VHH binders against q8cch2. Designs and how they scored, part 15

Target 1, 325 residues: q8cch2
Amino acid sequence: RFCGSLVSRTFSFHVSWRMEDPLFRLDLGWPKNSEYFTGATFCVAVDSLNGLVYVAQRGDNIPKVLVFSEDGYFLRAWNYTVDTPHGMFVSGTPFEQSVWITDVGSGPYGHTVKKYNSLGDLVQVLGTPGKKGTGLNPLQFDNPAELYVDDTGEMYIVDGDGGLNNRLVKLSQDFMILWLRGENGTGPAKFNIPHSVTLDAVGRVWVADRGNKRLQVFDKDTGEWLGAWDNCFTEEGPSAVRFTPDGKYLIVAQLNLSRLSVLLAPPSGSIGDCSVVSTIQLADQVLPHLLEVDRKTGAVYVAEIGAKQIQKYIPWHSRTPAFGA
Key: E = the ipSAE of ESMFold2; O = the ipSAE of OpenDDE; V2 = 0.75 times the mean of E and O plus 0.25 times the DockQ between their complexes.

## First folded at step 4 (VHH)

Design s30 (framework vhh_7ubx_2)
Fold by ESMFold2-Fast, scan of step 4:
Structure s30 (fold): chain B 325 residues (1-325), chain A 124 residues (1-124)
Amino acid sequence: as target 1 above (325 residues)
Amino acid sequence: QVQLVESGGGLVQPGGSLRLSCAASGFTFSRYAMTWVRQAPGKGPEWIATISSGGDTMRDDSTKGRFTISRDNAKNTLYLQMTSLKPEDTALYYCAREGFYDYKTGTYPLSDVRGPGTQVTVSS
């Protein structure tokens, strides 16, 4: 009928062709202030305690971090010290939440994993700013892709968004290496572009091994390889992985197919084969990159680099529970 | 101490089958992922298959239609079932357990435990 797209070097607006699926629906009312997406939106993180959504975008002469309410209102923007954001995660104590951002830039603050307070002040830097490396003492990065921080403060970092490192690193709360796995390769516990990392409810670490077109699974305490899923990714590797708060489903993005998949979580003990529950096919060139799940509401926020926007998907049951359930 | 010992190799004609075994001792076998590797004359080691503690498997694409990895935790034994053997499958086959990063020493251990191997020769 009509063109729904506006494209430039800075941003793109596209309407998703599939607005809902059996488990989730697109919240058409979120965000309220999409005009603030002036660059390519690469990652999103959620502060469920304070009802905040953090978005990081790339582009020259623009604020790199945007802060929205969970209701979709733009609140503030900050942080010009981030060069090329890639992944982000919100963690902290109940009285103070912090935002971690991975930076893959070639500038003076690249090849780092940086912690910011709620005001946007830089409070911690992991890695050597502006210097890529493979070193472990001190820990160095080469294009760190994403991180996940457990409620204990233990951290899981995947390092290798096109860099020389292809590894999963576990750090203690005081940033000491507890274990690491990985080198470039196709065998078990080897990676090609480890792009996203998350935990499940039963002590397993899940890595989106994007270049190898699979998810790999590890024991969180030992780093032992537990299994892999490749049968759902024959066309395109996973770029993002998260669990729903009830632990029943995984939500995975496949960037170049502009597709989201809802997968059935495996039981404790065996990883088995991947089972697809539903898929959300987005319009061509939307390019879902990374996503985050609100631990409180179950809402899914998707960073779409081609469309230069964040979309919010909400669980159907969160609006009106079925009678007699 | 930690030890792996392979058996079941030998001479077999093209199209034949063999079942290799790897007996593990000195560690809690059921808690580790285990691997089969082969090394042909004049070539480097080639990964064949890995099986997790939970029984999940990963196999090399070139052999996965003919080779199956399995384990028996009650017997502390790893198996490789080989079918439709070809002359190119001639190699020393060994089993392995991989090491993890040791945070106490600040080094990545090169401590994979490997067996001495069992020779498979495919010839008519």
Scores: ipSAE 0.545, ipTM 0.806, lowest interface PAE 2.1, mean pLDDT 86

Design s31 (framework vhh_7ubx_2)
Fold by ESMFold2-Fast, scan of step 4:
Structure s31 (fold): chain B 325 residues (1-325), chain A 124 residues (1-124)
Amino acid sequence: as target 1 above (325 residues)
Amino acid sequence: QVQLVESGGGLVQPGGSLRLSCAASGFTFSRYAMTWVRQAPGKGPEWIATISSGGDTMRDDSTKGRFTISRDNAKNTLYLQMTSLKPEDTALYYCAREGYYDYSTGTYPLSDVRGPGTQVTVSS
């Protein structure tokens, strides 16, 4: 029956919105303008200083970048010089924030990492638009997956959403290569589809080595390999990794398992083994891809390719039945 | 003078055990990841295990059930404990200090410093 199709769609949405987690709760009121999610939503980035949420989606003849308020209201959209977005990160000074977008595939803007100001103007291009490569002068990419920019403006880029480079690149604020790690492989500091990158509170770089079903960890200043976690990823590798603002937890996504996990952060002296604090099992068709954490509020935004939406999770700061926040 | 010197190799029967040591000098040993690599005659180098400055380890899947890497920072010494040795484990075993990306060659070196190696021979 046709009514069976509608029930399945409604059931999936209802299940995704009524999850239980000891540390996080779904904000059922976010976003207010979900009708703007007209394509597959691949990544999300947060401007915590100005209360803005950036979303990038894929599809022909649709706006590629959407801007929402932290309260869920649609504000504006861009589609200039963005072809096939994959990863996104907001960085800058307190005076001016900018959004970086990785662009993949064979389109005219592909194999690039591009910087846009808050008004949507393109202000920097890394890589050569439409041309993949392994070169270092100029720096080339082959399907750059994601980036992270620290408060000093130093950048960490993982170059390998199915491309041949399989590497982690550190750049200075002036876009000079400071160090590189990686080639295709299973050994330490080798990758298979390095998909997500983030920093912890104690100067370590964490990479979601998706194809190898592990997280790998590096010293941010030297690129020294510090350790890896594979024990939490035996069925599928992590597609996304971020730390909570207090540095206490990692949040990871496993795309095909349709699952989010909250992991306990290791102490400063050792990586050790992965410890799962909680899991958020989503309906099979949701497919969480990349996620971002609001540095001010601790809110977690998850880009869901299959559900074609962004969902917002809020940390439990104080549990009182009178406060619905 | 940066130096690595391996010891503990020798002739052992199949099923036997050996403990290899690598003595480091001339650098702050505790601040570097350290690696064991082996090379059989006529073959390229094969990575066996790495231990980070913090003591975290990664081992090759084919040997990780039989080989354990460890370090003693107070003694500036790296170890490889080998159990249930097989004839195919016969090789020259090297220790190496974690290498860095070399911009001049465009390569990720396996190590920036390595020792002369210690020979392990497994035969009846």
Scores: ipSAE 0.439, ipTM 0.762, lowest interface PAE 2.8, mean pLDDT 86

Design s32 (framework vhh_7ubx_2; at its last look DockQ between E and O 0.01; V2 from the best seeds 0.00; counts 0 for: pae E 6.6 > 2, placed apart)
Fold by ESMFold2, look of step 5:
Structure s32 (fold): chain B 325 residues (1-325), chain A 124 residues (1-124)
Amino acid sequence: as target 1 above (325 residues)
Amino acid sequence: QVQLVESGGGLVQPGGSLRLSCAASGFTFSRYAMTWVRQAPGKGPEWIATISSGGDTMRDDSTKGRFTISRDNAKNTLYLQMTSLKPEDTALYYCAREGRYDYSTGTYPLSDVRGPGTQVTVSS
């Protein structure tokens, strides 16, 4: 069940005392089959090439992974090998797509990062199923929160949500550790609940260091700490971060504020301080957890734990029809 | 060989100022984040501030507003400007280079090279 009229009927546009063009609009036509959201929707991933949206939800005796078209039609589901999903990412080429899911908790598939082919078959498991750990040989996880897979196949994993590790791990396409940063703490390259990870177009890795109320930034090749942003997160840390495809903005979720923040992307070189360009205040108790941005269209899909749904926001002035204009 | 050498310490009155320097050699200084740490007698090390290769900084809240980290990549030198010094700032101050991935342990150490330090004594 959804927090229906409060959540599903609320437009997300912000009005300020100084008139500004909104950057995003809620797509009221997505999804067309919301009845399939039967649990708490924790994460979302987008296959831009095939027009597919993957959703993971939590609950007993329900489908754990749902697949929708970009137009919002339910296509299929699976739940074998998924216990307590937390994050998702879609990677691949035009000829092969992979769906990655992080799994947490003490169930038989917990503490893993798993790869599925486009048909939903399990093809790779990282970590020791059901067993948390800090080790690197074999690589273990403790509530891995999310991952990002670069076009080269290199992977960035934040590990994890409330566990002992508090680290950012970079892997080769063959799953060898290339570098690793972090431990619990507040100093540079230390984390408290590293919760989301993304890349920008100039080779920087961005981590939502949720418990420390900041984003931290690293060189993707060397792992060097490049700086941090905390001045936009004084009330609540970021739960999710992604760049828009044009590289102009970051989209950040703040879970307990039920808010999305649009930040100006920094130039190459020094990152400076963050600058909020716009905010999208969601209905109370929606609880946006993780999000994904469609690389082709710029659409933003937001997984809302409290509202038990995924909402889609589209760029203003896109080919998609404007609502409320 | 990789070296870090601190200077600029000494005896100073409360409320005074000092600028510490850390001269780096034997590596490409501009590619590394750099850190100041202090250690008082009988205490563990205390992180003060870090500056990235690009100049972005992070500072410990307890010395924020009094201590400023900076770097000059052309001179291969790291600085710590200290003002409004207090007796509790008395410590050995040393600089450290951000560590690189350690293939033998599979970890990224906090730092892999540090200098011998420079003593700062704040009294009377």
Scores: ipSAE 0.084, ipTM 0.607, lowest interface PAE 6.6, mean pLDDT 86
Fold by OpenDDE, look of step 5:
Structure s32 (fold): chain B 325 residues (1-325), chain A 124 residues (1-124)
Amino acid sequence: as target 1 above (325 residues)
Amino acid sequence: QVQLVESGGGLVQPGGSLRLSCAASGFTFSRYAMTWVRQAPGKGPEWIATISSGGDTMRDDSTKGRFTISRDNAKNTLYLQMTSLKPEDTALYYCAREGRYDYSTGTYPLSDVRGPGTQVTVSS
């Protein structure tokens, strides 16, 4: 009676976590002087055309907006018309630069989306300054989180960083409402703290639905819901989302995890599931809040509210050896 | 009427000093952030410094350490102290009031007010 001991070969699937070469490296030389960060840095925007980096920070008796060069020199600041900045976006042509700031403050300039010129002059206010609300006519905000302006001048605003509103609003260039999506909830096209918004090259609007731990995708023209990614955000929802200039990847921040994730962009015509291709783990309590990508260089600027700084990351140029023909 | 008037410009040798003044009228000066800007021939406007209730900020270049912004709210006057002047500092210097929302209309921000400028020429 040969008791053949079935040696259960435990196939240890050594998931060789191929440490994929980091796609980005930290630029320790930016900025040249970090002493200008005197508050909590909440958002960052990049003028890729002119090589400028705009930063907004919170604090008492400090400059609220800082402007740096791409190479890290401090250039200018202003603060008078900014209460509590949250999001920032730079749109512009070779002839005109516009700096947009969302304000979640309770002061006289709060609950607004404000436009500045490159010198810091206030030139436009959306919403009712100092008053929160849910109104559409006139348009009101309650803790507007972030905005995106496309090349045609149309605006996408996520309104709902813990306020009364949980919505995505599209505005025309002349600030008319084209469509509005979302209410508070967990279902498709519903939001819990829509926190960041961006566009891809095929005309899809991506929203970081932070509280629901997902990205949601909409058609930019119709506002139709197209899909959602939730499988990459089981631990924490995304606070920020941007595309790389080539449209190949999404860069996402997870605030409390102090993590940046690089996700594979979906092909046109399908959303599918998300796939993480790389992660940058930051130090504990660094708290990356919002980020921006330089469209020219591919550099990523991250507003870290815990570390009270902006960090610049530079893409690793894969020297593909030019195989000489 | 809201008005800003710069003064104190002139011709100075390299290494010299000038103190620019900006007299403000027609508004509560102490409630506004104030800025110095300069424009050299053939160049765009260049921000120099801003002073607000949150403090003062200065551009981080060759002007740093040479220029100082200050204000006297009792005199409704903004100042720019310039030292160790260089030929590249030659420009028209403006003072500007940082813009505010117009609460009277409830819809539009007040345009920033600027003075006519004062010419600074640094030449040997």
Scores: ipSAE 0.024, ipTM 0.365, lowest interface PAE 6.3, mean pLDDT 88
Fold by ESMFold2-Fast, scan of step 4:
Structure s32 (fold): chain B 325 residues (1-325), chain A 124 residues (1-124)
Amino acid sequence: as target 1 above (325 residues)
Amino acid sequence: QVQLVESGGGLVQPGGSLRLSCAASGFTFSRYAMTWVRQAPGKGPEWIATISSGGDTMRDDSTKGRFTISRDNAKNTLYLQMTSLKPEDTALYYCAREGRYDYSTGTYPLSDVRGPGTQVTVSS
């Protein structure tokens, strides 16, 4: 509104409006059944093929895993063999989707990475249930933070969320160690609280090295260190990292700043320096922890520990696209 | 055989500059991250800088304002440009090739091959 002015500045106003256009907008209508968020919501995973959203929460005497439709309707809940969930990832075929959950509890299900079918039945356990460790035969964990499973079934696990291992582990589809990187430290391929892991479109593994306030990048086949970004994280380390489905952008969360940033993905070759495309400032004390991107729609689901909710952000289609060429 | 050979060390005055070189042979140099490490007498090895196959670098905070790591893949050569040298920079400087995962030990060493080193002495 132009108060009291008879001069129209339509061009200037439209330029300002376009510069202020959000790349993502909050879906205020999602979820439909927020009453089921009875505990602190730590992670979210998306079954893009079947239109399901999995949420894990912590708390006594409540269901640990909630299942919603992509339209926001509560469908079911389960808590079979889940103690203290931290990270989640959905993998598999359209006919057999599975949910992987990292468990950081001190109870009988803790220090594990567990695979569940869509009904909540436990079908695979990695780690020694209830026992933290550094061992490799069998593979043990100490507060495994997150995992990513690629389309081949090979998996990448970051261990740990405050544990002693501070490592990135690559496993084959048959759960054999293909390579392993990391120990506590600040140098290349050393970590302090490796918190989130994802893959880009050109065969690179990205790790949110939260305690060191950086992202680190590795070749998925060899484990070779390819680079790091710290220039975007001087105030707070990244807690979560995911790519948009077109592979052009990264979305990262900075928990204590209650902030999401959209970063420009580097081309193949050099990693270079971090470039911020846009920023979503959340309300104070929301505390975005982990997030997931719907590979079909580009919707971003954010697990918010402080607010005890999941928020859904959808790409905003402007008249002049902010994304793309 | 895999081989790394350093050169360019010597005696230099405080505040001076040196460029170290590391000539690589016996492997596909362009496919490995490469590292510079230094070791003073009676001290353990100290990491200085790493450069990826794509040319991305990470440097130790205490030296990153004075030292620059670079590579020439066509010449199979790694470089360390050192400026504003201090007496505390006196050490044997060696280059190292990034390791690969070793199934027998269950480890991914930061380096699996190193050169014999080139001595840098900063003194008046």
Scores: ipSAE 0.681, ipTM 0.883, lowest interface PAE 1.6, mean pLDDT 88
ESMFold2 (binder alone), look of step 5: mean pLDDT 77; pTM 0.758

Design s33 (framework vhh_7ubx_2)
Fold by ESMFold2-Fast, scan of step 4:
Structure s33 (fold): chain B 325 residues (1-325), chain A 124 residues (1-124)
Amino acid sequence: as target 1 above (325 residues)
Amino acid sequence: QVQLVESGGGLVQPGGSLRLSCAASGFTFSRYAMTWVRQAPGKGPEWIATISSGGDTMRDDSTKGRFTISRDNAKNTLYLQMTSLKPEDTALYYCARETIYDYKTGTYTLSDVRGPGTQVTVSS
């Protein structure tokens, strides 16, 4: 399979009932319809309430957004006002889930963060389609990389994937800027290619500061810098970051190393240094880019731009019941 | 009423040590990341170190082996311990509260709150 392993327990012939197992295993049965991955797969988002997995891929004359079931079946596709997708996130109410897509590049829909309903209809546009910029009134983007939407509808956007802004923006549900951090640089709260953004269970915002080979952490309410982790990323910066639903671990991708790492979440009150729990080494040229965690199941979906696929990893603690005869 | 006041600077010989202090008043010191910056004659400001509200630190690579930033939230005081001082460390040292975004103006205040500085002179 792969070199490297996630190890939670070790089998031993001399000490009790201990067993060696990875924390996550690849679901070899997912997806069922991989033939629909006709372009480079850049991002993935999960609708845990409806059991849907959204995938965005790049390419001409192909559907840009694919919808799969959590069981791996292709359901439908969209090709509406999406030019060059980079990151995506599913958010919404119990009555309606929506998918947000960041769009990068010089095309007519680029430099935007766009909201689509479950039918694929465009319902909101942030930024100016086709026009990059640094402005805050109105808010402009330059290659927006990813977003995260919390349960209140407040949004966290990292801008950009190779653009000039290098900033983290927090928006209210009504898309007003609540706070903003960042400019190009190596110092605290400065970024070089802020590539991924997520929240932890205790009100902290985590940013994959890819070009600076670190994660940076901020208070969600104030934008105050809380700390950074660089000791796990000396060879390559993180391209993606997500927490497991129980809040115990971070899952991080390092694209050019074709590697996934499981990191121990820091205690409340301090950030400290990074601790690696386990590592999944993928084959060279797989290139894990962005990933998402199903908040209901704990399954990890990884968008692999080199392999042109999404892979699903399931946690060992997640027991799949079998039907009785 | 928001104020930062530095102290502890002075004349020191090469290889010597100094401990700078920054006394904060007029705001909830414990909620803000704090920074030390220096400015040498004829040069722009140079970032030295930042410490978060929780005590996590980030330091400039060129000085991190000789300088240590710390804070005492009970005393509303920020510190910079400087060791193995060199003539090139001669500068005005000032503390600053980390910049915040002002959503009403749509801009960052480059130095939201900054002290007047304390002069450090390293000479034989």
Scores: ipSAE 0.518, ipTM 0.805, lowest interface PAE 2.5, mean pLDDT 86

